# VHH binders against SHC-transforming protein 3 (SHC3), part 6

Target 1, 186 residues: SHC-transforming protein 3 (SHC3), of Homo sapiens (Human) (q92529r149to334)
Amino acid sequence: LGPGVTYVVKYLGCIEVLRSMRSLDFSTRTQITREAISRVCEAVPGAKGAFKKRKPPSKMLSSILGKSNLQFAGMSISLTISTASLNLRTPDSKQIIANHHMRSISFASGGDPDTTDYVAYVAKDPVNRRACHILECCDGLAQDVIGSIGQAFELRFKQYLQCPTKIPALHDRMQSLDEPWTEEEG
Short names: E, the ipSAE of ESMFold2; O, the ipSAE of OpenDDE; V2, 0.75 times the mean of E and O plus 0.25 times the DockQ between their complexes.

## First folded at step 1 (VHH)

Design h18 (framework vhh_ozoralizumab_d1)
Fold by ESMFold2-Fast, scan of step 1:
Structure h18 (fold): chain B 186 residues (1-186), chain A 128 residues (1-128)
Amino acid sequence: as target 1 above (186 residues)
Amino acid sequence: EVQLVESGGGLVQPGGSLRLSCAASGFTFSSYAMYWVRQAPGKGLEWVSEISGSGGSTKYPDSVKGRFTISRDNAKNTLYLQMNSLRPEDTAVYYCARDTEVTFHNPDYSYKTGMDVRGQGTLVTVSS
């Protein structure tokens, strides 16, 4: 990835996620992204459409998803994927829509047969808190986008392991300075 | 406050065995995948084992597969690493680490962005 890889995609919006992803099993994480895609697609005119047949939303999933932010709904954006962040800008690069550091991202999913053109990821930021962000891709592009996000996660993980820094000593003395603490439940 | 305290390291001859322990506190231990990582003198961190929160799934790199066994006791909030057939190249400071909250899924692969390494580690020296 070097300086990053850039794709042009459509940003549909985000929905607040009211619970830590860590409190949810993997199946539930996948279900909330699919429910988020469905709700955002229904709310945004001009979206391709979430599902040909929408399953009724579960009461449990509805309790996890909060308010939507559709401020930038339907905008074409330049998405730059690097080991540092997912950066969302206007295509002319004049405006930053969002910049989500990789460490702030708790889940990403996309290119599934059930949601072929969609990529969703859960990230924390000062504006939306923890939210599930929905991207709509051109035919066939979603697999490339999610693949690049996965590669960035893998490279970041390998960089972390190979770093000669004294990460344990840093955490012991400064706490969360380089690697923030995960959210704790209870 | 999350704390991880490693112990059990020492000096051992090639071919010997050691069992490392990690005492965890300040979080719901059973909800986190855990790792053992090591740092040899003058080198970066190397991943050596992974275990799921329930203990039902374990993973190892080829360098230690068949020699090291990771396990956990969720009732005691303790992680273990059983090391057999030790080699001079296993000489390192060993750290336990918990998984970050970050998970990634696509049909082909699951990724993680890093580990929380908190303790001072435990030194393992393999020499004659």
Scores: ipSAE 0.017, ipTM 0.393, lowest interface PAE 6.0, mean pLDDT 78

Design h19 (framework vhh_7d4b_2; at its last look DockQ between E and O 0.53; V2 from the best seeds 0.00; counts 0 for: pae O 3.0 > 2)
Fold by OpenDDE, look of step 2:
Structure h19 (fold): chain B 186 residues (1-186), chain A 129 residues (1-129)
Amino acid sequence: as target 1 above (186 residues)
Amino acid sequence: QVQLVESGGGVVQPGRSLRLSCAASGFTFSSYAMGWYRQAPGKQRELVASISSSGSTINYADSVKGRFTISRDNSKNTMYLQMNSLKPEDTAVYYCAKGSTYEVENPLYGTQTSEFDYWGQGTQVTVSS
């Protein structure tokens, strides 16, 4: 992916995910992603969400999904996908909205059949902690976006396998990422 | 339309090997986890093996660990199941399965896929003396 691939998409914000995705079964992960898309779309004015008859969220999902951060919601952004990171920037490239290192991203998924234009990915960052970020990808772009993310994941993994010595720190860091953010009592 | 076509089944003696193939079409193969299920007569369908979209995460049923190998070639939209040291208890219809969600996992993170929403027609594997 060299310098990476760039897409123009709409950022809708993110919602905190309070549990590690590793601890969740596939069904639950899917449900979380879908629920995240739904909640964020409901919260953002003008978001095209199939807000049809949503079953009340399960108690489980409510316990896993936290508060939304709608900073930059509704903005057109430049999304750059590389083996290093997902980089979200303003259209003029003057402001970085988010730079999620590949190591901090667990997975990306498309929406359900009613939300096919949405891509969601879960990442850890200092601002949002663990959060599901929602992208609106219009005109069938969602598949391309998620495909590119997948390719980046795979390539990064291959790079890791070729240079295992640089990543022991990553395994340790990933284990450390599962450590509860001990509030350093300052 | 999603299509999964299994091949490679047959009748073999105990201790022999078979290789199953699943040709996939109608979806972005590389973006989905895939798996093999089997169903023996009078038994429930059970997961035999699963493989993540990238192939980095693999799971086996305990009953087939060390004997079966799941793999995939995303360039060919094909998944494989190498079955070695076959036993009579492996007799079943084997089904190729597609993951239920359009997702890509980070292999560094390691995710387990447990849900599938589409199956092929199946291929018969019979192990008998």
Scores: ipSAE 0.031, ipTM 0.390, lowest interface PAE 3.0, mean pLDDT 83
Fold by ESMFold2-Fast, scan of step 1:
Structure h19 (fold): chain B 186 residues (1-186), chain A 129 residues (1-129)
Amino acid sequence: as target 1 above (186 residues)
Amino acid sequence: QVQLVESGGGVVQPGRSLRLSCAASGFTFSSYAMGWYRQAPGKQRELVASISSSGSTINYADSVKGRFTISRDNSKNTMYLQMNSLKPEDTAVYYCAKGSTYEVENPLYGTQTSEFDYWGQGTQVTVSS
């Protein structure tokens, strides 16, 4: 990735995630991500993602998703993906919408057949706590975006493994910022 | 659209080696985790090896660890399984599998729950005395 890869995407907003993603199986994470995308898309005029045949979410899924933050909804933004962070700026680069350090991001999803043009990622920050951020991409771009996020995760982890000195202390510091081992700690 | 084509299977004697290849098309290969499954007659399909999109994270079933090596070449859209010290118990149809994600997990936080949503037609491996 070098200095990072930049994509022009539309920021739709974020929705609070009330449970640790690490405590959830793949099927549950997929359902939460799809539900988050659906809720944010329905709240934003001009979003592409009207889902056919959307059923009411289960009580469990409804308990996991909290309040939405739509302050920057519908804006075209520059998304820069690097081993350091996901950086979201206005296209003229004059305003930062969000900057999420790689250590603060637990997972990302993009190019799901049910939500083909959407990318979602779960990150912690001072404003939104733990939230699922929703991006709308042009045709095919969601696949490139998720690929770059995956590459950034892998490269960051490879860097981490190459520096074994003080690794337990570094890992413990990072874990204080990530999702807890159990929901009892959350 | 998605196509996975396995090759390299055959009939070998115990202790010999085979190299399986999986040629992928119809999706962005470098963005997906990949794996090898196998199924013997009358048994359930089991995952024998998996590899992350970049190749940095690799997992093996206990039954094949130390004997099999999974690898991928993203420039060629191809995944490989090098099978050494083959045993009669390795006799099965071997399937190339594409990860269902679309999802990537930060490996610092350790929830590596990947699902596979597509399998190739399979290639027969027979280890006979």
Scores: ipSAE 0.334, ipTM 0.687, lowest interface PAE 1.6, mean pLDDT 79
Fold by ESMFold2, look of step 2:
Structure h19 (fold): chain B 186 residues (1-186), chain A 129 residues (1-129)
Amino acid sequence: as target 1 above (186 residues)
Amino acid sequence: QVQLVESGGGVVQPGRSLRLSCAASGFTFSSYAMGWYRQAPGKQRELVASISSSGSTINYADSVKGRFTISRDNSKNTMYLQMNSLKPEDTAVYYCAKGSTYEVENPLYGTQTSEFDYWGQGTQVTVSS
């Protein structure tokens, strides 16, 4: 991947995830992805239509999903996938919508028959906390995007295994620029 | 079109080793969890080992723990099963299996075992004296 791969996709928004993805069973993770996509599709003008008339979310699912952030919803963006990060910029490249370092991204999914044109990924950042970010990737592009993310994960992990001994905060235990830091890495 | 092609099976004496390979094509290999199943004569098919799309989460059946090692090389679209200290009870047809989820996980984190929806043709492993 070197300098990374760039795609033009539509950013649909994000929904806060109030619990660690590691603490959620497979069925719940699947429901989160589907519900997140459904919510942003029905809230964003010009997005593809809802998958079906949406059922009310379960009480359990409502306790796991927080509020949506639609600040940049529906915008075409440049998504750059590299071993360092997922970087989302506006079309004119004047504004970074999000920059998620690889260590802060736990999981990505999409491109299956029920979400053919969507990719969802879960990441932490200081602005949105832990959130599920939704991308619309038309014309079969979703599989290319999810594949590139998977490759970036694998290449970054190979770098981690082959680097000299290093700890996340070798000189300072807590990065001052990120105060207060959430210590939940579960 | 999904294809899973197993190789490396054969006949070996107890205590020896075999290395199985599974060459994958027709899908984005790095996006899926993978697994090895086996079926002995007269028995139900059982999961032997599984590995997440990132390789970060690995599970083994108790009967093979400490003797078998599952791995994957996403750059070669290949999964492996190193089988050491083979016993007659390991005699079975071994199948490569593809996970049914469209997910990728950061290898620095764990995930739950995925369900599997495709199997290869299988490769015979026979352990006999």
Scores: ipSAE 0.252, ipTM 0.645, lowest interface PAE 2.2, mean pLDDT 77
ESMFold2 (binder alone), look of step 2: mean pLDDT 81; pTM 0.816

Design h20 (framework vhh_8pnl_2)
Fold by ESMFold2-Fast, scan of step 1:
Structure h20 (fold): chain B 186 residues (1-186), chain A 128 residues (1-128)
Amino acid sequence: as target 1 above (186 residues)
Amino acid sequence: QGQLVESGGGLVQPGGSLRLSCADAGFTFSSYAMAWYRQAPGKERELVARISSGGSTNYADFVKGRFTISRDNAKSTLYLQMNSLKPEDTAMYYCAAETKYTIDNPEYSQYEVSYDYWGQGTRVTVSA
């Protein structure tokens, strides 16, 4: 990734996630991102999801998703993916929409056959707390975007593991994204 | 349905080369991210190399500069070119088609590896 890789995508909005992704099994995390994509697409005028055979949401899934924030809905943005962050900017105005440090991002999805043009990621920030952010991509681009996010996750994790001082404490000291990582001695 | 079938394994001396192939005829090969994994005797299965549907590649540190992953979507075939082979490369090599649609950040949670399809493996032995 070097200094980062940049894509032009459409930002559709975000929806609050009321539970830590660490507290959910993988299947539930996947279902939550699909449901988040559906709800944000349905709420944004002009956005149309190609959702075929969508299962009605369970009451459990509905309890995990909170309110939507559509402040920047429908904007074309410049998305830069690096080992440090996902940086969202408006190419036209040079305005920063969001800058999510990689450590603040717990989960991502993209290019799913049920939502092929969409990328979703769950991040914590000062404004939205924990939220699932939805991006709409041109045909085929969603796979490149999720691939780059995956590369950033792996490279950053390997960099973390190569820090000798912190390696022995990694598994014991890491907290979920809804709890800060503490430096208290165990 | 489809099955992945690996080939190209064998016995080779240290410093030698092998080219592994993974053929598929049963599903939309070009839409899947593909990977090579290996499992040495007495060890857990580990990732060797990945290639996305778009052609982006990732390699494990222990094979960088020696192995090259590639794909031919027209032939529905995945390749692994292995150069400068070492005794430590001795293992069963497996081809996998992955749905990398969802990923956990490994800093905060162990990710669950989900694969749609696996091959039966091809054995590589590097010995004098």
Scores: ipSAE 0.323, ipTM 0.694, lowest interface PAE 1.7, mean pLDDT 76

Design h21 (framework vhh_ozoralizumab_d1)
Fold by ESMFold2-Fast, scan of step 1:
Structure h21 (fold): chain B 186 residues (1-186), chain A 129 residues (1-129)
Amino acid sequence: as target 1 above (186 residues)
Amino acid sequence: EVQLVESGGGLVQPGGSLRLSCAASGFTFSSYWMYWVRQAPGKGLEWVSEISGSGGSTKYPDSVKGRFTISRDNAKNTLYLQMNSLRPEDTAVYYCATEGHTVYTNPAYEKTITAFDYRGQGTLVTVSS
């Protein structure tokens, strides 16, 4: 990945996630991202249809999802994926929409047949707390985007396995996922 | 709140055996890869073993392969490390760790890629005569 791989995608918005993804099984995590995609798509004019047939949300899912933030909804953005972060900027690179360090991202989803063009990821940041961010990809890019996110996580993890001294100190790991990445080698 | 509590460490003679346990709570244990990592006095962290959520996949570095066995009991939310043929070089604080990041790319298969998230206090293993 070098300095990162950049894609042009549409940012649809995010919705707050009121419970830790760690407290949920894999099936529930995927249902949360599917529901988040559905709700954000309904709220954003011009978004593609996410589902062919929409199911009513369970009471459990409704209790986990909070407020939406539709600032920047429908904007084309440059998404840069690296081992350090997911960086979202305007295409002219003059405005940062969001910069989520890899350690702040607890879950990412893509390649779902029901939401083929969508990538969703759950990240902590000072503005949105813990939120599920929704990206709309065109021309099959969703598979490339989620693949690149997976590759970034894998490369980062492999670096730790080969160089144990680069693994974050205990005090860094005891902090919340929204803490800045302050100390690392290189 | 993710909590990991290690136990089972102690003093053992070279060639001996120990079984470490890790009691997990605050997350869906069966859905996460689990890890054992260790830190010898004055050294950095060293990866010791990993196991998939289902227990179907395990991996070890050459330094412990054939001597250590990782296992899990998802009904009890407990991770284990069986250590045989212990050597003085195995002396370390052993930590139970879990993943921080998960990537879902297929409804039939969850792809998990992560960095360590060691929230446990560790358990000391001393191998000495």
Scores: ipSAE 0.014, ipTM 0.294, lowest interface PAE 7.2, mean pLDDT 76

Design h22 (framework vhh_7d4b_2; at its last look DockQ between E and O 0.26; V2 from the best seeds 0.00; counts 0 for: pae E 7.3 > 2)
Fold by ESMFold2, look of step 2:
Structure h22 (fold): chain B 186 residues (1-186), chain A 127 residues (1-127)
Amino acid sequence: as target 1 above (186 residues)
Amino acid sequence: QVQLVESGGGVVQPGRSLRLSCAASGFTFSSYAMGWYRQAPGKQRELVASISGSGGSTNYADSVKGRFTISRDNSKNTMYLQMNSLKPEDTAVYYCAKTVYMDNPEYESGTTYFDYWGQGTQVTVSS
């Protein structure tokens, strides 16, 4: 992926995820992205929030999702995807909205029968803690964006296998500050 | 290039069992979550089961939970779906699928869409 690939997409905002991703199975992770998209679309007045068909939100999902951050909501942004990070910048490139290192991203999801033009990913950063970030990618661009993210994950994993002693330091407290839970993996 | 080849489908009576296999090649199999999808005539394709790259985490549709078991053998690049107590409503084409996402080492991922699918294997539960 080299210096990265850049897309122009609409940033809808993010919503805090109150539980560790390791405590959640695949089905729950997928439902989190659908619910997060729904809540953020309802909160952003200029966003295309129409759904073809939507089931009622789960009470359990309501306990997992926290407050929204709409500081840059509805803005067209530059998204740069590389093996190092997902970088979100304002249109004039003067301000970084977020820079999520690959090690801080738990998963990404693109497209859903009910919400086709969206890409969502869950990442940690000092500003938003653990949050689901939502991008609107019109005109079929969502498939290109999620494909590029997947390629970045694949290339990053290959780099990890080539240099196993370069695992990020366990005491990187800026990334791990928002981990109140003990290990929950079975 | 990615290749996914399903096998093990057939026609069976209700209450019987089948085991589906998916042989995978063209990528590092153990690095990716995998899934089984099915599509019945006139219905949307739906997720049946999924499994993490390590095999340590699984998920099932409510309609198959307790009857179906997903598994993988990373030494053979093969994923399986054991289908017990089959019902007529399980009749569908079953697809092996690979996600485009890979978790960092501490997490797993999934989606309702997959970029790579096999041609499918027919399962018919009748008579």
Scores: ipSAE 0.014, ipTM 0.220, lowest interface PAE 7.3, mean pLDDT 73
Fold by OpenDDE, look of step 2:
Structure h22 (fold): chain B 186 residues (1-186), chain A 127 residues (1-127)
Amino acid sequence: as target 1 above (186 residues)
Amino acid sequence: QVQLVESGGGVVQPGRSLRLSCAASGFTFSSYAMGWYRQAPGKQRELVASISGSGGSTNYADSVKGRFTISRDNSKNTMYLQMNSLKPEDTAVYYCAKTVYMDNPEYESGTTYFDYWGQGTQVTVSS
């Protein structure tokens, strides 16, 4: 991917994910992503997802999805995808909305048949903790975006295989990221 | 256009083996996790196995663990399902599927949502 690929997309915000995606089965991961898209689209004015009022999610999903952060919601952004990170910037490139290291991204998805214009990914960052970020990608761009993310994942994996000695430390660090944020009792 | 073509199905006796193949085209094969589903008559379609884009991560239904092996050859754009110790309960139409949802291969997880399916191949296990 070299310097990476850049797309212009709309950022819709994110919703906290209270459990590690690694600890969840495939069905649950899918459900979480769908629910996240639904909740964020419902919360953001002008989001094209007239999601029919689906039945309230299961108690389980409600326990996994936390609060939404709608900072920068509805903003057109520059999304740069590389093997290093997903970088979200304002159009003028002056402000970084988020820089999610590829190591911090556990899951990415295109939309389902009802949400074909959406891409979602779960990442850890200091601001949002673990959160599912929602992107609106118009005019068929969603497939390109998710494809690029997939390519980045794959390339990174190949790099990982070539440098196995650096990986255990990363696994250990990633496990440390799954450590519950000890509320520093200040 | 995305195409998935299954092959290798047939009629076998219990305890025998089959190998299914899925030839993929119209997308960057290695960039996507893939999976096998099956649907028995009168039953819902169920996940049998999934494999990450790199092939480094696999997942299996409990009912097929230890008997089935999913693999892929990215140089050939082909995914496989080796089915050993087949049982009558394995009788179904087996479908190859391309994923939309992707897990980071570093997390040893597979993709959860499929957007494209093959036409399926019939597997019948009968005495």
Scores: ipSAE 0.017, ipTM 0.344, lowest interface PAE 6.1, mean pLDDT 82
Fold by ESMFold2-Fast, scan of step 1:
Structure h22 (fold): chain B 186 residues (1-186), chain A 127 residues (1-127)
Amino acid sequence: as target 1 above (186 residues)
Amino acid sequence: QVQLVESGGGVVQPGRSLRLSCAASGFTFSSYAMGWYRQAPGKQRELVASISGSGGSTNYADSVKGRFTISRDNSKNTMYLQMNSLKPEDTAVYYCAKTVYMDNPEYESGTTYFDYWGQGTQVTVSS
């Protein structure tokens, strides 16, 4: 990864995630990303769609997903993946759409058989609070994108294991690291 | 190139056990995280268990915790699902897969990604 790896993808938007991913089991986290992809695709005209067949979501899932933000929906973007962040810019690199520090990203998915061309990730930021961001990839690119995110997670975690005292300890949780949103919302 | 072949499914009575196997070929098995998915009639496909490439980290769906155990033998390129105390609700087609879902390890263990499915093996729990 070095300074980062860059892909050209389409940004579809995001949907607010009303509960901490840590408070959910792994199966529910996977269902949240699938449902988020479905809802954002339904809301964005011209998205190629997510599922061949879809059933209504459970009341549990509906209670976890909030408002969509479609401000940048349908834009082609330059996505740079590094151990520091996922950086979303216009392809000419003149405008930053979002910069999500790796520590702010809790969960990711990509290339699910039902949503083969989609990558989703859950990140905290001041604008969208905690949200699931949806990317639409072309021709097998979703697998490469999720693979690079996985590499970034693992490389950063190796830094964590080598120098754990440099990472915020349990007692630091009581302090806001970046924003009030990063840890607790009530 | 990539091949995943499931076996070990069948018809059993409630409370019994089955062990599923997934034989993998066409890739460096020990380098990739793997998982078991299932799909019951009229239900959405769900991830029931996943295991890291080394076998050092595992994750389970709440519905199977304490009853199912995922394992792998990297020397044989094989992954297993030991299913104990089977219930009628476990009736499904079980798929060997490279899972495409990952937790950030700074928050949670069980990072799994990749998207390839086997043909599936039927498990029926009935009296």
Scores: ipSAE 0.354, ipTM 0.727, lowest interface PAE 1.5, mean pLDDT 78
ESMFold2 (binder alone), look of step 2: mean pLDDT 79; pTM 0.801

Design h23 (framework vhh_8pnl_2)
Fold by ESMFold2-Fast, scan of step 1:
Structure h23 (fold): chain B 186 residues (1-186), chain A 125 residues (1-125)
Amino acid sequence: as target 1 above (186 residues)
Amino acid sequence: QGQLVESGGGLVQPGGSLRLSCADAGFTFSSYAMAWYRQAPGKERELVARISSGGSTNYADFVKGRFTISRDNAKSTLYLQMNSLKPEDTAMYYCARSYIQNPTYEDSGYTFDYWGQGTRVTVSA
């Protein structure tokens, strides 16, 4: 991955996530990303439209998702994926739209059958707090984007393991599969 | 996206053995924590075994000492070796991959869900 890999994608916007992702199981996280994609697509003129079929959102999902930020909706951007960050800038590289440091990104999903051209990731930043960010990709590109994000996560983890003072704490957290997650993060 | 494909199920007598396989057609298998779940007719899906990207394992009490989870990163394949099978082990078995998570995120944890159609295991005389 080196200094990073760059893709040209459309940024559709983000929706605030009001609960810690640690407190949510995979099914709920997947439903949150699908609901976020749906809401952003409905709110942005010219979005491709993600769903071939859609169920009404549950009341619980509606309580987890907060306000939308559509300030940069529909903008074509250069997305650079590296072990340091996900960097969103204008294609001419003159303006930074957002820079999400790797430590602030909890997870990503993309290329699913119901949302084939979309990538979503949850990140913390000073402007949007914790939010689910939605990217719309050209045909087949979503698979490459999500693949590169996965590589960045893996390489960053390997770099992190080279820090002696932090290795035991990270190792212990990764092996804690039997402890129930709590909603205490905040 | 790349799909998980389970195989190796079948009909076996009590006390028999089976080895289940799960092939991951997606990207970078070695970066994912993996799990086996099962679901009997009319019952909820239950966790059977988990394995981290680093090889650490956890087992449900009802299979401990009888089942072994393992992975082969070179083949992008997850395995479940099932020994001393009981009628109560009869179920559809699913493999699950964690979503793409950032393990260096300060609040990182593991979460799993299934992607495949499953493989059927029947333990009966």
Scores: ipSAE 0.235, ipTM 0.650, lowest interface PAE 2.7, mean pLDDT 75

Design h24 (framework vhh_ozoralizumab_d1)
Fold by ESMFold2-Fast, scan of step 1:
Structure h24 (fold): chain B 186 residues (1-186), chain A 128 residues (1-128)
Amino acid sequence: as target 1 above (186 residues)
Amino acid sequence: EVQLVESGGGLVQPGGSLRLSCAASGFTFSSYAMYWVRQAPGKGLEWVSEISGSGGSTKYPDSVKGRFTISRDNAKNTLYLQMNSLRPEDTAVYYCAKEYTVANPQYDESGKVSFDYRGQGTLVTVSS
């Protein structure tokens, strides 16, 4: 990845995730990301949004998703993926929309057959706490984007393993990253 | 195009062993957590094992824990399932699956993501 790889995508918004993703099974994570994508697409003018009407989410699923933040909804952005971060900027003005450090990102989704053009990722930040961020990709880019995010995760982990003193603390570090975002707001 | 080709299934007596393989192509194999899932006739898909992209983390349900071992060879783009002490209840078509998600390996969230099945599966029959 070097200095990172850059894609032009559309940022649609994010939805707060009220529970640690570490605590959720694969079915629940899939349902959360699909519901998050659906809600954001329905709320954003110009989103592709080719979703058929779905049954209402379960009581459990509804308890996991919080408020939406659509402040930057519909903006075309440059997404730069590196071992350090996911950086979201406006291509022309170079305004930073978001910069999510890799250690603050728990997972990403892309290439789901039900939402093939969408990428979603869950990150912690001081503004949105833990939130699922939705990106709309064109021309089959979702597969490339998710692949690059996966490569960044793996390369970062290999770099981490080259520091032996951090390996015994990996479980504690994972637990800290999966806990509610409260340590930066003392 | 993503392709997953399973092999190694067959007829085995109870208490026997079998090793399944899955040849992956069309994606960056080491970037994705991989899974083995199975389906008995007339039943739904059941998760059998998971492994992180790096191979550093594995998980199993209680039904196969201690009997099955998942492993991967990222240089060969191949996933394996070593099955020991097989029981009639293990009779199923076994599928190699990749996720629609990538998990940060520092969080070890493998096995808690959706699956993408592209293979035909390999039949394992344990005759009593």
Scores: ipSAE 0.174, ipTM 0.590, lowest interface PAE 3.3, mean pLDDT 76

